# Ledger of designs, part 1: VH-VL binders against Coiled-coil-helix-coiled-coil-helix domain-containing protein 7 (CHCHD7)

No score or structure here was measured in a lab: all are predicted.

Target 1, 85 residues: Coiled-coil-helix-coiled-coil-helix domain-containing protein 7 (CHCHD7), of Homo sapiens (Human) (q9buk0)
Amino acid sequence: MPSVTQRLRDPDINPCLSESDASTRCLDENNYDRERCSTYFLRYKNCRRFWNSIVMQRRKNGVKPFMPTAAERDEILRAVGNMPY
Positions, changes and structure headers below are counted from each chain's first letter, unless a header gives other numbers; Kabat numbers aren't used for antibody chains.
ipSAE, averaged over its two directions, is called F for ESMFold2-Fast, E for ESMFold2 and O for OpenDDE. V2 adds 0.75 times the mean of E and O to 0.25 times the DockQ between the complexes of E and O.
[cut] stands for letters that were removed.
The coordinates of atoms that the task and the answers printed are left out; those that the model quotes come from them. Centres of patches stay.

## First folded at step 5 (VH-VL; from e1 with heavy chain G50M P62Q)

Design e3
Fold by ESMFold2, look of step 5:
Structure e3 (fold): chain C 85 residues (1-85), chain A 120 residues (1-120), chain B 111 residues (1-111)
Amino acid sequence: as target 1 above (85 residues)
Amino acid sequence: EVQLVESGAEVKKPGSSVKVSCKASGGTFSDYAISWVRQAPGQGPEWMGMIIPIFGTAKYAQKFQGRVTITADDFAGTVYMELSSLRSEDTAMYYCAREDWSKYYYMDVWGKGTTVTVSS
Amino acid sequence: QSVLTQPPSVSAAPGQKVTISCSGSSSNIGNNYVSWYQQLPGTAPKLLIYDNNKRPSGIPDRFSGSKSGTSATLGITGLQTGDEANYYCGTWDRSLSAGVVFGGGTKLTVL
């Protein structure tokens, strides 16, 4: 557990950095008009739901680390075929 | 239920800076934006800006652009507001308040506030 | 001063009703949802109304909100002495600099 690192910007803790960056870009480009960014917010939330479900499965099976590493996540996404979020 | 607690009151001299912290119970802000709002005696609230820690972005009110910096330590569940080049008109009660970043700009939880006094 | 305009004070007797207006423009109230906050003496603001007319859990139905054009209204019925407070409207302003704006407040006195 990183004792001094911002956990939400750590790619090994937050698998949804690309989606959060897309949401930020939308806000910046639209003068923080949240209504124009709702599809990006939904993609971020779906990303979080997907990876939380993977973490729950790995906890049940005793697979560590519970949040897959960046390399493991790439493998999982390739295996799915269709982007799940 | 979540509570927001600002750091203690401060007395500052003109030209200096102040840094106020805001801590949430439970230690995370993942679903929320944190706004800073000040209120001078006898006046209405004045929004200074906000941060969305999960997106790593902050938005500042035009009046405070260049003087205010809002940062977050999501691991510690803490947001900071630093106001520089203090003037006597910056004397006010300062609040942190939370809002859901995906909804319509209302602040559902407010801290108790902390006083910053700027005096020689 | 305040971007949103409210009357500085209103008063009524216990049991009566009042309304508090909030006037803005198309860049704020006209295009965004309005919230209302109660600030009891010596306390922080508390959310009363969000999304123009919704009440958070724990806010009694004698508090209501509405919006028409570039104006919003807070209604309070069955006034109690404990309702004596300052009331503020707030919303997003979509102008070039964009941000949250508040009214200057309305002091409610219950006589």
Scores: ipSAE 0.523, ipTM 0.838, lowest interface PAE 1.7, mean pLDDT 87
Fold by OpenDDE, look of step 5:
Structure e3 (fold): chain C 85 residues (1-85), chain A 120 residues (1-120), chain B 111 residues (1-111)
Amino acid sequence: as target 1 above (85 residues)
Amino acid sequence: EVQLVESGAEVKKPGSSVKVSCKASGGTFSDYAISWVRQAPGQGPEWMGMIIPIFGTAKYAQKFQGRVTITADDFAGTVYMELSSLRSEDTAMYYCAREDWSKYYYMDVWGKGTTVTVSS
Amino acid sequence: QSVLTQPPSVSAAPGQKVTISCSGSSSNIGNNYVSWYQQLPGTAPKLLIYDNNKRPSGIPDRFSGSKSGTSATLGITGLQTGDEANYYCGTWDRSLSAGVVFGGGTKLTVL
């Protein structure tokens, strides 16, 4: 079994890795002044919300894997026109 | 209602390490950060550091930099604080506390605390 | 020698009003939101006030907070025996050594 860190860094499991990294970088660059990173945080939350909705939809339809793979996510985003968050 | 459940009391020798756990009952830390705050007998609270589990990133108080390590298992809803090179002055109640990582720095949920005693 | 300064103790009779001050600097209270915590004997701290003057659910309106400049104040009206506790202010410090800072605490005695 992969470690927690490995799971969080797995692009097939974490659809918001880029948003997470951006948020982390912002925190580091601003010495954890959270107010300066609100835009990044919001983007991350929107990312999570979007993909959670996709997961829920796939669960209802019995489509596996419930979390789309990185390749599938690219297709989904392309279909909706671009990144919605 | 979310509760923070901390591990049991610890008695340690000087020079050793202690690792305290903090588990969120019935959930994860998706929207929260966990801070560790200790309180020596008769003293006020002292912030040690915090972690945002979903990011895996932690911030430490300068006083404890290099001696404290905060880690998280968000899937298990558990955060850990390890303090090394223990000394008698580290004897204190150690609290984990929850805060919204995307908002301001206040702690709305606290664990009951873990007593750590360092003695020869 | 806490970063934030509080009076060591305050006291008043039941039904009276008390205020607890918290003094800091521009790097902490001056530029950040202040929170207050109540700690009853033998218990963990409890959030009492956040964002200078907001009350969490379950906290009665006889508890109030305010901030001006580099100082914050906790007000308690209609003092009750159950209010006897230690009270701590806290905030984020944006200095080079950034982190949460607390006051030294104020022991409130109900006479």
Scores: ipSAE 0.739, ipTM 0.912, lowest interface PAE 0.7, mean pLDDT 92

## First folded at step 9 (VH-VL; from e3 with heavy chain Y104W, light chain S97Y)

Design k3
Fold by ESMFold2, look of step 10:
Structure k3 (fold): chain C 85 residues (1-85), chain A 120 residues (1-120), chain B 111 residues (1-111)
Amino acid sequence: as target 1 above (85 residues)
Amino acid sequence: EVQLVESGAEVKKPGSSVKVSCKASGGTFSDYAISWVRQAPGQGPEWMGMIIPIFGTAKYAQKFQGRVTITADDFAGTVYMELSSLRSEDTAMYYCAREDWSKWYYMDVWGKGTTVTVSS
Amino acid sequence: QSVLTQPPSVSAAPGQKVTISCSGSSSNIGNNYVSWYQQLPGTAPKLLIYDNNKRPSGIPDRFSGSKSGTSATLGITGLQTGDEANYYCGTWDRSLYAGVVFGGGTKLTVL
């Protein structure tokens, strides 16, 4: 089975790849000082929250794939206008 | 109530390696960091390192750098700690402990621990 | 030697109170939150205090924590024989090789 890192690097599976990379970069640059990275962690958490809510709506409506592809997510973000996370 | 379960006790020869697993009862570690902490008989706890499974990165204590590897399985269902080049001073109780990856370092849930004994 | 210094032992009679100190530096206790763990004989450590002075659910208020400068203190009042245990402080150390550090432990004996 693929490792957690391999699956989390797939942009069609992980909608928050940019945000997780920013969080990891912050940890590396600040010697793993979590307090200095709280803003990045919040953006990652908000990203996950937003896309999980979209997945929930798509499950209820029978729209597949439940996690939108990278192209579909771009369309959704354009439709909302302002970045939601 | 969440419980952490480590794999069973191990008896190993010097120069070999050991791989211990840690699993949460009824869940995954997607919201958590997992630390590995060991405790030799009569001694205080000693932090070996940690992993944040959702970021796929680990940090190791300087003392164990180069000898310890901490990994996670898919969806953070199981975390592993592998300690190589074992010697008798590695005989200890080994714990996994859980913490929120976004907060200050404190370990709110500990496993019962598993013994690793190194003898020839 | 441990990065965090605790007295090796403390003792007091039932009903009395005791404090356990934990001394560190600006790279650890001085700028990071402190936690305390209780380890009863033959058991795993259990979180007793987090964020310097907060108690998890189920920990009675006769256990308290405080921090001043580079030192932290665990207070226990109304001592009971069931409080006999080893007590460890822990925190993050922000030095070049950053990581979690623990004290060497304090054995509490209840007379």
Scores: ipSAE 0.570, ipTM 0.852, lowest interface PAE 1.4, mean pLDDT 88
Fold by OpenDDE, look of step 9:
Structure k3 (fold): chain C 85 residues (1-85), chain A 120 residues (1-120), chain B 111 residues (1-111)
Amino acid sequence: as target 1 above (85 residues)
Amino acid sequence: EVQLVESGAEVKKPGSSVKVSCKASGGTFSDYAISWVRQAPGQGPEWMGMIIPIFGTAKYAQKFQGRVTITADDFAGTVYMELSSLRSEDTAMYYCAREDWSKWYYMDVWGKGTTVTVSS
Amino acid sequence: QSVLTQPPSVSAAPGQKVTISCSGSSSNIGNNYVSWYQQLPGTAPKLLIYDNNKRPSGIPDRFSGSKSGTSATLGITGLQTGDEANYYCGTWDRSLYAGVVFGGGTKLTVL
């Protein structure tokens, strides 16, 4: 069983790892001045919203895994015309 | 309605460590940051640090850096605060509190607190 | 010793108005939203005011907040015996060691 940290860093579980890391870096670089990191926060939120919608569609259609793998996510993003967030 | 349920009272010896848990009932911490705030008898609240579980990142008050560790298990809906090298001055009520992780202006939900007593 | 400064105590008769001040600096109150917390004896703090002057649901309008410069003020009108408690201001400090800071607290006594 992977640790909490390992799960958060698992690309097959967390499709928004890059956005998460970017947000964390922003916080660190700005001494946790959240006002300066609002753009990164928004990108993360949009990322989660997008992939949650995909998960819901796959659940509806019985497609597993419900969260697309990293490779599948790349295909999905290519199909929609690049990253939407 | 979300509530924060904290672990039971602790009695510790000087030099030991204590780990307090904070569990969200009726939800997760995915959309929130969790702060730990302690209050010594007759004193005001003192912020110890916070964690944003979804990012796995924590920030600590300078006073407690190196002695406090805040961790989260969002799947279990639980946040932990471990304080090491305990001293008598650490005797206090320890609260977990929730705030919007994108704003951090206020803590809108508080636990009932965990009493930690440090004595020889 | 608290980063934010409050008067240690205030008192008034039922039905009257009281104000509680909270003074800070440019690194905290000057550039951030202020929140206020009510703590009844033997209980955890309760959010009373957020974003300088907003009330959470369930908080009556006789509680008000304001901010000017590096100071904030909590106002309580129509004072009730149940208002007897400690009140704390709080905000984020963005100095070198950023974090949440609180006032030393004000004990409100209803005469």
Scores: ipSAE 0.719, ipTM 0.910, lowest interface PAE 0.8, mean pLDDT 92

## First folded at step 12 (VH-VL; from n3 with heavy chain E99D)

Design q6
Fold by OpenDDE, look of step 14:
Structure q6 (fold): chain C 85 residues (1-85), chain A 120 residues (1-120), chain B 111 residues (1-111)
Amino acid sequence: as target 1 above (85 residues)
Amino acid sequence: EVQLVESGAEVKKPGSSVKVSCKASGGTFSDYAISWVRQAPGQGPEWMGMIIPIFGTAKYAQKFQGRVTITADDFAGTVYMELSSLRSEDTAMYYCARDDWSKWYYFDVWGKGTTVTVSS
Amino acid sequence: QSVLTQPPSVSAAPGQKVTISCSGSSSNIGNNYVSWYQQLPGTAPKLLIYDNNKRPSGIPDRFSGSKSGTSATLGITGLQTGDEANYYCGTWDRSLYAGVVFGGGTKLTVL
């Protein structure tokens, strides 16, 4: 089984890796002043919400993998105009 | 109804290390940060550090930097706190506490605590 | 010892009102939200107030919080015997070595 760190850094498992990294960088740069990172947090949450909805839809339709691969995610994002969150 | 279940009491010798676990029952830590807060007998709470499991990032209080390590196992829904180079002054109740990583620093759920006794 | 300063003890009769102060600095209370915790003997702390003056579900309106400048205050009206406990304030400190800080605690005795 992959380690937690490996899973978090796996682009096929974590569709919000960029948003996660941005949030982490913001926290580090602001000495964990969460107030200054609210915009990044919101983007991350919206990212999670969006991809969770995709996963749920794929589960209902029996499409695997339930979490789209990185390549599939790019296609999905293009289909929705690259501005889902 | 999420509860934080901590590991059992520990008795340690000076110079040794202790590793305490905190498991979320009824869920995961996906939307929360976990802090470790200890309380020596007759004293107030003392924050040791925190981890945001979803980000894999941790922050430590300066007092414990280099001596404390906080890690997370998302599959197990468990957070760990390891404190090394134990001394008698580390004798305390060790709590894990939950807060919303996207909100301010207040802890709405606490574990029942793990007693760590350091004695020769 | 503690970054935040609380009176070590307060006392009052049942039905009375008590206030517990929490004094800090601009780097903590002055620039962040304050939370309060109740700790009954032999138990873990319990969140009582968050974001200066908000009550979690299940906390009666007898408990109130306020903040002004670098100080915070916990108010308890209609004091009950079950309110006898230690109370701690807490907040985030934005100093160079940032972290959560707590007060030294206040022991509330119901006479």
Scores: ipSAE 0.834, ipTM 0.936, lowest interface PAE 0.6, mean pLDDT 94
Fold by ESMFold2, look of step 12:
Structure q6 (fold): chain C 85 residues (1-85), chain A 120 residues (1-120), chain B 111 residues (1-111)
Amino acid sequence: as target 1 above (85 residues)
Amino acid sequence: EVQLVESGAEVKKPGSSVKVSCKASGGTFSDYAISWVRQAPGQGPEWMGMIIPIFGTAKYAQKFQGRVTITADDFAGTVYMELSSLRSEDTAMYYCARDDWSKWYYFDVWGKGTTVTVSS
Amino acid sequence: QSVLTQPPSVSAAPGQKVTISCSGSSSNIGNNYVSWYQQLPGTAPKLLIYDNNKRPSGIPDRFSGSKSGTSATLGITGLQTGDEANYYCGTWDRSLYAGVVFGGGTKLTVL
């Protein structure tokens, strides 16, 4: 079974990998001064909220998998137009 | 109401290590950092470090750097703190405490604490 | 020992008011938000005040906080015997070895 770190790096599991990487980099570069990283945190949280809402909609409609694959997420983002996070 | 639960009390010899766990009742740690804070008898709290499980990153207080390791066993299931090279001065109550990793460092929920006793 | 300095003890009668001070530096209190914790005997700390002056739900308004310069103050009015506890301030320290720091605590006696 993959480690916690390996699961966090899997784009099919973590829809917000780019945003979490940006947040972690900001923390490391700023000695964990969270105030300097608030914009990155907000982007990550918006990413999670968006994909959780998609999962909830797909669960309601019986569409599997409930978390869209990386390819399906690309299609969804193209249909939305503007980046939602 | 969310509660944090630490593993049971430990009695250890000097030079050994201890590993304690922390679990949340009725939830996960996705929005939270988990800190370990100890308190020796008659003294104030002392922050040891924290982990943000969803980022997989930890930061330690300088005093404990090299002796403490904080880990998680999944996204937000259980957090562990391991303290090595124990000495009598490490005898204390050990708490896990949570904060929102996106805000200023303040701990809105604390575990009940677990005692680690180091004696010959 | 403690980075943040608090008086060791304060006392007052039921119904009275007390304040508890917490002194730090520009690397901590001066540039970061302060929190306050109550610790009743034999229990874990409990959050009373965050972000200098905000109360979590369930904390009555007779508990208040303020900050000026590198010092913070916890105010408690209408003292009750159940307020007898240790009180700790806490904040982030932005020094090279950044981390959370706490005061050594103030024992409040209600007599």
Scores: ipSAE 0.701, ipTM 0.879, lowest interface PAE 0.9, mean pLDDT 89

